# VH-VL binders against Elongation factor P 2 (efp2), part 2

Target 1, 189 residues: Elongation factor P 2 (efp2), of Mesorhizobium japonicum (q983m5)
Amino acid sequence: MVKVIASSLRKGNVVDKDGKLYVILFAENIHPGKGTPVTQLDMRRIGDGVKVSERYRTTEQVERAYVEEREHTFLYADGEGFHFMNPETYDQVAVSEAVVGDAAPYLQEGMPVQVSQFNGIAISLVLPQRATFEVVETEPTTKGQTASSSYKPAVLSNGVRTAVPPHIAPGTRVVVMTADGSYVERAKD

## First folded at step 8 (VH-VL; from c4 with heavy chain I110Y)

Design f1
Fold by ESMFold2, look of step 8:
Structure f1 (fold): chain C 189 residues (1-189), chain A 121 residues (1-121), chain B 108 residues (1-108)
Amino acid sequence: as target 1 above (189 residues)
Amino acid sequence: QIQLVQSGAEVKKPGASVKVSCKASGYTFTKYGISWVRQAPGQGLEWMGWISAYNGDTNYAQKLQGRVTMTTDTSTSTAYMELRSLRSDDTAVYYCAREKYFDWFDAFDYWGQGTLVTVSS
Amino acid sequence: QAVLTQPPSVSVSPGQTASITCSGDKLGDRYAYWYQQKPGQSPVLVMYQDTKRPSGIPERFSASNSGNTATLTISGTQAMDEADYYCQAWDSSTDWVVFGGGTKLTVL
């Protein structure tokens, strides 16, 4: 944390207010012809999404949070959580299931992820856009289905349910979006 | 697959109320908020309000304050929007849309299919 | 009363570049977002936080935001891009979310 004057804050900055973190959505410095200059902050509280709008004197000190974002490599998961390694320091960090959330089935050993930390504690992950998985269940492929363009249900090797083109057979490796499991293309390997 | 599935179309008289549901699947419901956005026939998008699935906190559009209530049921991963004292100009397609608040992302990334609410005398 | 002003329509030929503007006071100090809505369908996020493209959105979509104007640009425009496009920003002085009036993109 460092103290900064309110007028230095910009969209995307994070501040600590009364022990809670807020992302700045909009900051405006207002210099009236008469009266004290103020900074208007529109911000959103991390954790519950509550939106607040507040005014500060432009010179008022505000605690700006230091949020460190570093690439890590996924190692493995166990009963203590999901384990990542900083490839520069080799330090390992265990990230809770709550923080990993819906990303969990897409993690693969060796996968680079961006880990955001506040005071040394991981608070979010960003995975690569795409990952490759095998289709383990889907209905048999049939000729001539490309004209319909209807996608069919499939289950990936990580357990994710998605939809694939009709020509995809069980055993096919596919590229999916890690955000939602949507099919991108057949893997080229 | 991330999905928001809304309840079916409604026809109402002026003065009645409507409650639209939005069932979420494919993600951790409590890590996101739900916004409600409506669109009158042939017109643009109008934001109605927002609810946190984490703690139930809300922000409502000022023109709707006092007429709208947004709730969630975390056990069913469902958000609800109730609009009371319906008027003819409330005829619209009502959408739910997801907003992430766990980190710095702030867009409406997934939308429900829409629910047509028709208010006619 | 934050108002985001968009042109009502833009027409382009297939393969050409379409530009859709969104104007608002100090819009460059806010994040701008863009949504595509095809007839009878729900809106789809196509650009967020000024210049970022969601997964699954083609590279021909790009955006910028500076000063009072955000711009959505579609290069190599295809017939499937024909839709209504809405800009959006955050503004607590009105409601928290403000949408532009929308722009109908016609691909002839």
Scores: ipSAE 0.323, ipTM 0.714, lowest interface PAE 3.8, mean pLDDT 87
Fold by OpenDDE, look of step 10:
Structure f1 (fold): chain C 189 residues (1-189), chain A 121 residues (1-121), chain B 108 residues (1-108)
Amino acid sequence: as target 1 above (189 residues)
Amino acid sequence: QIQLVQSGAEVKKPGASVKVSCKASGYTFTKYGISWVRQAPGQGLEWMGWISAYNGDTNYAQKLQGRVTMTTDTSTSTAYMELRSLRSDDTAVYYCAREKYFDWFDAFDYWGQGTLVTVSS
Amino acid sequence: QAVLTQPPSVSVSPGQTASITCSGDKLGDRYAYWYQQKPGQSPVLVMYQDTKRPSGIPERFSASNSGNTATLTISGTQAMDEADYYCQAWDSSTDWVVFGGGTKLTVL
C-alpha cells in the first residue's frame, strides 16, 4: 500500500477504502474558478461490483493498491480452492471459487494463467483465449454431411456444452474459446 | 456456450405494453447484469437501462423513466423488459446484453439476437 | 448527460488503415468501448477498456483513448470489416451508458 495524492489517481488504478479494494472507473480533477480543487473518483468495488463515488481534495492522501500480474500455471483444485504456481519462483497461491468463477471448467493442469494479486491474494485471473478438450458426446454423423452443414451439439470432456462441425466425432480433440466454449478448430496434436 | 435468446417479434398498438424476454445460458446468471439496448430502424444504439441479476438493482434511462420495468427470474435465468404506453417512436429492435460488471467490465460482451417491436395504429 | 460524437461515415481501401474517432468531454478520463454491427446482426464487442481486445477479435483491431477522443484503428482493413461501429462509455454523473452515433465504415 502506498499513499498518493488524489489528483495523481487515474482510471484503472486500485485503491483501498475501509479495507476494501476499488477499481477507479473515472477520475476527474476539478479546478473551480473559486474554491478548493477536488478530485472526483467513481469506482467499482472488487468482488461484488458495487459502484461508489468519492470526492477528495486534490492533495488529499489516498491509499493506492498496486496489483501485480504474474503468469502462473494451474496445478489442481480442492476444497481450499484452485491452486496455481509461479513457474519462476515456484510459489503457490490458492484462488477462491468466487474469483475463478465460470473459468473453472476450462482450467487444465499445466495451463498458463495470468493471475492478478494484491499482497499475495489473488483478485482476478485471465485464461488463455483458447483451450483444447476432447469431445465425449455428440450426434452421429450422417452420410452426405459436409463441413458447410450446420453445427451439431456436443459435450466436451470438461462437461461444457458446445457446437461442433458434423465431421467431428467423440474422441476428437478440439480447440474452443475459453470465454464461451465456442468451437474454433480440430486440435493439431 | 454462452447465449442470450430473446422472445419473438411483437406488433403492438399505441398505448399498449410489450414484455420482451431474454433467456441466458452458459454462465452463472447471478454474477452478471443485463442491459437493454434498442435500435430504431436506420438509427443508432440507445441504452435503455440495466438490471443486476445479483441483487435486482436497476437503473433506467431518463427518457424511459416511468414507462420501463426490468426484472429477472433467477430460477430460469431469464431477464424481462416491459415497456408501457408504447408510441410509434418505440418501434425498434430491442437487444438484451450481458454486462460483465463484477470484473469491472462495463462492456456488453454477449448480445441477444434482438426482438423487433413494431408500434403502429 | 455525456455526448459521444462519431463521424457518420469513413471510407477506406482494402489493405489500408481505417480510423474511427469518438469524441466526448473528458472521454480520456473514462473507459471507452467499441462495437461492430453488420447489417441484420447484433452488435459485437471489438474493444473494451480503451485498448483491450476481446477473445476472437483479430489483432488488426486496436484502440486508444486520450484527452477527449477515443480512436478505433483497423489495420489492413478487409472487406469483412465493413460495418457500423459504435463507441460506448459510462457516464459517471448519471450512472448511465452512452453510445456514440455510430460510424459507417465502407471498404471501397
Scores: ipSAE 0.452, ipTM 0.781, lowest interface PAE 0.9, mean pLDDT 91

## First folded at step 10 (VH-VL; from f1 with light chain R53K S93R)

Design g5
Fold by OpenDDE, look of step 10:
Structure g5 (fold): chain C 189 residues (1-189), chain A 121 residues (1-121), chain B 108 residues (1-108)
Amino acid sequence: as target 1 above (189 residues)
Amino acid sequence: QIQLVQSGAEVKKPGASVKVSCKASGYTFTKYGISWVRQAPGQGLEWMGWISAYNGDTNYAQKLQGRVTMTTDTSTSTAYMELRSLRSDDTAVYYCAREKYFDWFDAFDYWGQGTLVTVSS
Amino acid sequence: QAVLTQPPSVSVSPGQTASITCSGDKLGDRYAYWYQQKPGQSPVLVMYQDTKKPSGIPERFSASNSGNTATLTISGTQAMDEADYYCQAWDSRTDWVVFGGGTKLTVL
């Protein structure tokens, strides 16, 4: 954390205000013809998305938080959260369920994940766009179904529901998008 | 898989009201917002308003203030948009879209299929 | 309320680079978003927070935002890229969302 002048702040920067972190969504320096120049900061609070609007003198000191993004490897989940390890330093970090959110079902042991941290606290993570899972349940393929036919419902090994081509059967490993669980292709294992 | 499924097409007379539903699935409904966007025939996208599925907060476009009401039912993961005092210029395809505001993206990353609302005498 | 201005149409030959601009007062000081809409379909997010691509968006899509102008660039434009493109921004003053007028991209 470092103090910077308000006028130097830009969108995307993170600031600490009253012990909470905010992302700047809009920053404007206003130089009135008469009066003291000011910086307008419109921010979103990390965690709950609450909007905050603040005005500073352009030379006013503001606490800027530097967020570090590092690749980690997912290890396991337990009652304390989701555990990741830095493959370079072997340091581990626990990430709360609140931060992991809907990404939880797509986490696999050994998966590389980009973890954003502030003062050692994970505030966000980014999964690989694609992940491979086994199809554990789907509708039977009927004779006459062509590759151009409609997708059928399926359940992946992680419990995620998706749709797969008719030729996909239980036991087949498939690549899906981690954002929404959509089918991409059969795994090339 | 993340999906937003909207209710079917509506035909209304001027002065009537319409209520469009948007059922969400594949994600934690209460961690996102829902925005409504409409598109008149041959025209561009127009933002109508936003509702938080987390706390029910709403924000409506100025031109629709007083005529629009957005609600959510967390038990069914469904968002609703009611537009009252319909006029011919309200004829449009109405979209619901997931807004990722908790993660400060403020983007509409998933959209419903759209609902055509036709207002004619 | 903020106003975003787009050219109504842009034409490009296959394989060439298409550029679609979005102009607004101090747009570079806020995040721009881009959506692709093909006839009869719902819009699709193709760019968020100025330069970031959602999953599934081809690498030939890129964007920038500076000054008063955001630009969506499609390199090696393909026939399948023919669509309407809309820019979008958040008005921090009103907390409203604003769309540009849209640009019809034609691949000749």
Scores: ipSAE 0.548, ipTM 0.818, lowest interface PAE 0.8, mean pLDDT 92
Fold by ESMFold2, look of step 12:
Order: C-alpha cells, then sequence, then structure tokens
Structure g5 (fold): chain C 189 residues (1-189), chain A 121 residues (1-121), chain B 108 residues (1-108)
C-alpha cells in the first residue's frame, strides 16, 4: 500500500478506502480559475461491483494498492480454496473460490496462471487462453459427416457444456477457450 | 454455458405496467450485476439501469427515475425489470445484460435474447 | 455533458479496412467498449477496455482510444461484418452507462 495524492490516480489504479478495494474507472482533475482544485473519481468496488463517484481535493492523500502480478502454477483445490505455487520460489498462495469464480472448471494441475495479489491476498487470476479437455458426452459420430457441418452439444470432462463439430466422438480430447469453453480444435496429442 | 433467458413478448395499453424477467444460468448469479437496455424500433441502445445481484443496490437512468423498479430473486437466479405508467414511446425490445465484476473490465459480456414490449391504445 | 457521437453509416468494399469512430469529451480518459449487433440479434461484445478483444473475436478487429475519440477498425472486412456497431463508456455525471448512437456498417 502506498500513499499518493488524489490527482495522481488514473483509470486502472486500485485504491484502498476504509479496508475495501476499488478500481478506478475514470479520473479527472478539475482546476477551476476560482476555488479549490479537485479530483473526480468514478470507481468500482471489488467484491460486489458497486459503482461510486467521489470527489477529493487534488492534494488529499489516498492509499493506492500495490498489486503484485506474478505467474504461478495451479496445484489443487480444497476447502480453503485453490492453491497455487510460485515456480521460482515455491511459495504457495491460496485463492478463494470467489476470486477464481467461473474459471474454476478450467484449472488443471500444473497450469500456469497470472495471480494478482494485494498484501499477499489474491484478488484476480488470468488463465491461459486455451486448455485441453476430453469430451465425455455428445451425439455419436455419423457416417459421412464432416467437420464443416453444424456443431452439436457436448459435455467436457470438467463438466462444461459446449458445442463441437459433428465428427467429434466421446473420448476425443479437444482444445477449448478458457473464457467460455468454446471449441477450438482437436488436441494434437 | 452462460445464458440469460428473458420472458416473452408483451402487449400493453398506455398507463399499464410491464415486468420482464431475465433468468440467468451457467454462472454464480450473486457475483454479478445486471443492466437493462432497451431499443426502440429502428433506434439505438438506451441504458435503463443496473442492479447488483449481490446486495440489491440499484442505479436507474435519470429519465426513468420514479417509473422503473429492478429486483432480483437469488433463489431462482432471476432479475426483474418493472416499468410503470407505460407510454407509446416505451415500445421497444428490452434486453438484460450481465456486467462482469470478477475481472477489472466493466463490459456487458452476455445479453439476453430481448423481450418486445408493445404499448398501443 | 457526456454524449458519444458515431457516424450513422460507414460503407466499405469487401477486403477493405473499415473505421468507425466514437467521439466524446475526454473519452480517452475512460474505458471504451464496442458491441456488434446483427439484424434481429442481441448485441455482442467485440472490444473492451479500449483495445482488448474477447475470445472468439477475429484478429481483424482492433480498437484504440485517445483524446476525444475511440476508433473500431476492421481490416479485411467481410460480408459477415455487416452490422450495427455501438460504442459505450461509463460516466456517472449523466447516467452510469452511455452508448453511442450506433453506426451501420455496409459491405458492398
Amino acid sequence: as target 1 above (189 residues)
Amino acid sequence: QIQLVQSGAEVKKPGASVKVSCKASGYTFTKYGISWVRQAPGQGLEWMGWISAYNGDTNYAQKLQGRVTMTTDTSTSTAYMELRSLRSDDTAVYYCAREKYFDWFDAFDYWGQGTLVTVSS
Amino acid sequence: QAVLTQPPSVSVSPGQTASITCSGDKLGDRYAYWYQQKPGQSPVLVMYQDTKKPSGIPERFSASNSGNTATLTISGTQAMDEADYYCQAWDSRTDWVVFGGGTKLTVL
């Protein structure tokens, strides 16, 4: 955490206000010809997304979060959350289910992820764009169908529902986008 | 599969109210906000307001203040938008859209299919 | 007063580069977002946070935002890119969400 003057804040900065973190969406410094200079901030509270608009004197000190971003590897999940390791130091960090969110089914042992931390507490993750999963449910392949036909429903080994080309059979390993589970290609393995 | 499914089309008379539902699936409903956006025939997008599924906080477009109420039912993962005192210029397709708070962007990343509300005498 | 102004229409030939502008007071100091809407369909997010692209959006889409203008650029424009395009920003001074008026992209 570093104290900075309000006028130094810019979109994308993270601030700590009363023990809660906010992401700056917009910052404007207003220097009227008469009156006190102010900084107008539009912010989003992390955790619940509440939008706030606040005005500070430009010289008012504000706590800016020091956010460390480092690559980690995913180890396992348990009742305390999702556990990652820094591959250089072997230090581990637990990331809460709330922070992992919809990314959870795409995590795989050994997967590299970018972890952002405030005071050692993880606040966000970025997964690789793609990951490989086995198709466990889908319609059987029919004779004569090609990869260019309409996509069909499928369930991946991580439970995610997606659509795959008609030539994909159960047991096939496929590459999907980790953002939404969309099919990319058959795995080359 | 993240999906927002809205209730069916409505035909209303001026002065009536309409309540549109938006059923969310494929994600943790209480982590996200829902915006409502309408589009009159042949016109652009108009933001109506926002509700947090986490705590029920709302923010309404100034033009609609006093006529709109947004609510959620977390047990069914459903957002609702009620527009009262309908006028003919409220005829539009009404969309619900999800705002993602988990990452640092505030985009509307998933949209419902839209609900046509027609207001005519 | 926050208003996002877009040209009503843009026409390009297939394979050419289309540029759609979005003008607003100090828009470069805000995050800009872009949505594509094909006839009879819901909007689809195509660019976010000025220059970032969601998965599944082709590499021919790009965007920038500086000064008072954000620009969506489509290189090698295809017939499937015909749609209405809307810019969007956050601004608490009027309403939290402001959309541009929309631009109809025609590929002839």
Scores: ipSAE 0.402, ipTM 0.742, lowest interface PAE 2.8, mean pLDDT 86

## First folded at step 12 (VH-VL)

Design k3
Fold by ESMFold2, look of step 13:
Structure k3 (fold): chain C 189 residues (1-189), chain A 120 residues (1-120), chain B 108 residues (1-108)
Amino acid sequence: as target 1 above (189 residues)
Amino acid sequence: QIQLVQSGAEVKKPGASVKVSCKASGYTFTKYGISWVRQAPGQGLEWMGWISAYNGDTNYAQKLQGRVTMTTDTSTSTAYMELRSLRSDDTAVYYCAREKFDWFDAFDYWGQGTLVTVSS
Amino acid sequence: QAVLTQPPSVSVSPGQTASITCSGDKLGDRYAYWYQQKPGQSPVLVMYQDTKKPSGIPERFSASNSGNTATLTISGTQAMDEADYYCQAWDSRTDWVVFGGGTKLTVL
């Protein structure tokens, strides 16, 4: 935890108040012409969703959550979530589908993933920027296709829909961005 | 597969009460909240309130503060919304919607809606 | 007491870019959310937390939020995008959840 002044808080920050964690939904610093400046905070409590609205003096100290980032290795997914292992300690952490989100189809067994944790609970993931998948559906290549043709639809081996250059055939391994599945290049091996 | 399945349409007289159910499946009910949103014919969405399935805490829209009660039954994974002292302007489709309690919030899954008609 | 104001309607031709605005006091300092509702159906989340997209929402949907205005943008608009669109924010001044009035997108 790090103590910060209330006026530094912004939407998306997390604070510890009386042993409970809150996500800041909105923060407004109010500087009246007369009287003490205040910070208005709209917050949501993690775990039960209770919303509170409170005013603080702008200089009042508030505990802000600190997040640790550690590399893990993706193992597998099941009904309990996505399972990762710390390669140094062999401790496993299950990460909820909600936290993994749109990154889920890009996870590959053994993939190094940066896992951000607060009090042992995973709150976010950072995948390698690129990953390699096979194109399983797209139009076959045709002799004479021009470089000026638009990208064509394709489906990757992980089920992600993307667009590829016209010369890419089914069975080709391609490198894509893990953020959105966008095509980068053909895999070189 | 995450689903919210609501009870069927109801016809009520002014002054009566209605209780709409919202049965959740495909996720851990007690880790989420349920908001209730209504939509009068030809009009926009109006938030009514929410309930935490974790601990039963509620928040109601000011307009409805004395007339609405929201509850949950965790053993059946069901949320309920009761609206009392019905008026004709309470005629609407009533939706339940799931609210996430993690770092990324949203109303990500909605029930199919329940038409409540209030007529004399 | 905050109000989210949307235009009542937006009309575009197929393939054009549609922009739907949502205006509110200091909206850019809040998270904005967008829902699509087709006739006879429940709303569907299409954008959340200003710019984030749920799985299954087409790439042609994008959103932004700054100042007092959030904008939902649909590039290459298709007939299937014809629907009502609602913005939403969290605001303690308006009973925590506020929806915009809705915008009917017509694709001609």
Scores: ipSAE 0.395, ipTM 0.752, lowest interface PAE 2.9, mean pLDDT 87
Fold by OpenDDE, look of step 13:
Structure k3 (fold): chain C 189 residues (1-189), chain A 120 residues (1-120), chain B 108 residues (1-108)
Amino acid sequence: as target 1 above (189 residues)
Amino acid sequence: QIQLVQSGAEVKKPGASVKVSCKASGYTFTKYGISWVRQAPGQGLEWMGWISAYNGDTNYAQKLQGRVTMTTDTSTSTAYMELRSLRSDDTAVYYCAREKFDWFDAFDYWGQGTLVTVSS
Amino acid sequence: QAVLTQPPSVSVSPGQTASITCSGDKLGDRYAYWYQQKPGQSPVLVMYQDTKKPSGIPERFSASNSGNTATLTISGTQAMDEADYYCQAWDSRTDWVVFGGGTKLTVL
């Protein structure tokens, strides 16, 4: 945590207010014809999205939270959460299920992940855009159908439901987008 | 796979009400909000409002205040948009879209759209 | 209410760079978002928070936002990029979302 003057804050900065973190979505310095210059900050609270609008004197000090983004590798998950390791320092960090969220099914051992941390606490993750999984369930394959035909429902080895081309059969490894589980291509093994 | 599946097309008379549903899947419903956007034939996108699936907070466009109600059912991961006192100029394709309320603040996934036709 | 202004249409030849502008008062102080919409389809988010690309969006898409203008740039434009493009921002004064009027990109 560091105190900075309000006028120095910009959109995308994170501030601490009453022990909670807010991301600035709009920042404006206002110099009225009459009165003291002020900084308007419109923010959204991280976690629940509560919107807050604050006005400060331009020289007023505000607590800014610096978020560090570092690459980590996913190790394993247990009752304490999801464990990642910094490949440079070998430091490990435990990330809660709440932070990992819907990314959990896509995590694989050794996967590089960008971890955003505040004071050593992970607050968000960014996974590689693509990951490979085996198709464990899908409709029967029909010969003669092209990849451009209608996709069919499938279930991946991590339990994620997706849609795959008609020629994809159970046991086939496929590349999917980690954001939404959408099919990209057959894995090149 | 993340999906927003909306209810089917509607035909209504002026003065009637319409309620469109948007069923979400593939993600934690309560960690996001749902925005509704409509598009009249041959026209651009118009934001209607937003609802948080986390706490139920809503924000509606000014021109629709009093006529629109957005709700969510967390048990079914479904969002609803009701528009009352329909007029001919309410004829449009109505979209639901997922919105991350904490950081993203964008509509990253959209429903397929629901055509609502208002005619006498 | 804030107004975002886009050119109604932009035309480019395949392989050329397309630029679509979105103008609004103090837009550079806000986050701009961009959506692509093809005929008969739902909009697709192509840029968020001025310069960030969602997963799956081609590298040829980029954007900037400064002053009063946000710009979506498509380098090496392809036929598949032909679509309507909408800019979007959040109005901090009203707490409402605002869309631009849309730009039809034609690939000749």
Scores: ipSAE 0.587, ipTM 0.834, lowest interface PAE 0.7, mean pLDDT 92

## First folded at step 13 (VH-VL; from k3 with light chain T51Y)

Design q5
Fold by OpenDDE, look of step 13:
Structure q5 (fold): chain C 189 residues (1-189), chain A 120 residues (1-120), chain B 108 residues (1-108)
Amino acid sequence: as target 1 above (189 residues)
Amino acid sequence: QIQLVQSGAEVKKPGASVKVSCKASGYTFTKYGISWVRQAPGQGLEWMGWISAYNGDTNYAQKLQGRVTMTTDTSTSTAYMELRSLRSDDTAVYYCAREKFDWFDAFDYWGQGTLVTVSS
Amino acid sequence: QAVLTQPPSVSVSPGQTASITCSGDKLGDRYAYWYQQKPGQSPVLVMYQDYKKPSGIPERFSASNSGNTATLTISGTQAMDEADYYCQAWDSRTDWVVFGGGTKLTVL
């Protein structure tokens, strides 16, 4: 943690307030015609999205948190959380289910993931945009239908529900977007 | 797969109320918010308000204060938007959209829209 | 309430670069967001936090935000890019979301 003057803060900076981390959404230095200059900070709390508005004297000290982003490799998940490893240092970090969130089904062993950390604590993840999974369940295939035809419901090997082209059958590996599980293409492997 | 599925089209008379539903799936409902945006025919997007599925907090556009109520049902992962005292200029397609907190008020997923027609 | 101003329309030939501006007081001090909407479809987020792209958005899309103007740039514009584009920002004073008036991008 580093203390900085309020007037030096900008949008995108992270601050610590009462032990909680906030991202600055808006920062403005106000110089009233009469009175002491102040800094308006509008912030969103990391994790639950709660918005907070604070006003400081421009010279007032504020705790700034420096967040480091580094590529890690996903290893495994257990009762302690999701484990990632820095491929350069081999340091491991445990990430809570709360932080991983809806990304959990898309994590695969060996997958490179961008991990954002504050003081060694992971606070967010960024997964590759695409991942490959096997289709384990879907409706019967229909011959003669093209990819432009209506998609059919399917279930991936990770349990995610998606929609696939009519010609896709169980056992086929498909590429999906990790953001929403949407079908991209048949895997080339 | 993340989806927001809205209720069907509505036809209402002036003075009536309409309640549109938005069922969310594919993500942890209570970790995000839902915004409602409407679009009159041939017009632009208009933000109506926001509700947090996390704590139930709401914030409505000024012009709709008193006429709009947003709610959520966490057990069904469904958001609702009720608009009262309808008038002709409320005719629009109404969208629900997921607000991704970590993207700072970005609406990253949208419902298919619900047409609400107000006519005498 | 804050106002975001967009040009009503922009026209480009295929392969050319399209630029759509969004102007607002101190917009550069806020995060700008962009949405694409094709006829009969729901809006799609194409840019968040000024210049960041959601998954699935083509590389030809880029954006910037400085001063009072945010700009969405589409390089190598394709026919499929023809749509309405809306900028959006959060008004910190009111905690309301504001959309621009929208820009119709026509690919000639």
Scores: ipSAE 0.604, ipTM 0.846, lowest interface PAE 0.7, mean pLDDT 92
Fold by ESMFold2, look of step 14:
Structure q5 (fold): chain C 189 residues (1-189), chain A 120 residues (1-120), chain B 108 residues (1-108)
Amino acid sequence: as target 1 above (189 residues)
Amino acid sequence: QIQLVQSGAEVKKPGASVKVSCKASGYTFTKYGISWVRQAPGQGLEWMGWISAYNGDTNYAQKLQGRVTMTTDTSTSTAYMELRSLRSDDTAVYYCAREKFDWFDAFDYWGQGTLVTVSS
Amino acid sequence: QAVLTQPPSVSVSPGQTASITCSGDKLGDRYAYWYQQKPGQSPVLVMYQDYKKPSGIPERFSASNSGNTATLTISGTQAMDEADYYCQAWDSRTDWVVFGGGTKLTVL
């Protein structure tokens, strides 16, 4: 974390204000013909989404967080969390279950994941948009099923419940969206 | 599967109130905000306001201050928007949309919309 | 008060590149977001934070934002891309969320 003058802040920067992190949404330096130069900041607090708009003197010192985004490879999960490796440096980072959140069931060994780190601590992940899983439970198609029953409940090999077309049987590998588990297509593998 | 399911269409008279619900599922409700966005027939999107499901903090659009109230019920994962003193120009489809509280801040999932018709 | 201006319509032939602009004062100093809305449907996020793509959006969608103008670009435009497109930004001056007026993309 480094102290910087307020006028150096730009959208996408992260600042620490009274122990809370804020993402800069908009920054404007205002240099009136008379009066004190100011920096206007529109910010969003991480964790609760509160938006604030504040003014700083342009020379005022502000603590700027350094957030690094790098591709990592998912290795495994254990009691300490989810473990990723930077493929360029071979450094490993553990990401807490809280940070991984709803993405956890979609992680697969070797999966490329964008990891954002604040001072070496992982704070967010971005998974590939699609992943392939086996359907382990679903209702079979019944003769006489109406066309209005186009999608049916299914359980994937990662435990996620989703909806699949009627022609999908148990044991079928399907491609789903990692954001919400929605069915995309039958896997071609 | 992430879903925002809204209450059904409403027909109201001028001066009445409407309360639209938005039930969330498939994600941790308290980690997100809910914005309400309306769209008059044949018109663009208009932001109405926002509520944090984490702590209940709100921001309302300036033109709606005093007429709108947004709340959440975390036990049912449901957000509510109440618009009071309805006028004919409040006829619109009303959407709820979620916002994540981390680096990803867009409105990534939207409800199906609730048509509110205000007519005499 | 901030205003985001979009052309009301854009027409392209299938397979060609569509370009939809969104103009606003100092928009390049703000994050820009793009939503697609098909008739009778809810909006769908297609681009966020100027150029980033959410999961599920095709590779042919891209975006940029600099100066006063954000641009959504669809390469190899398909009939399914026919929709209304809205830009959005954050602006605290009167309200926090500002939408552009929308652009109807027609694929002839």
Scores: ipSAE 0.354, ipTM 0.734, lowest interface PAE 3.0, mean pLDDT 87

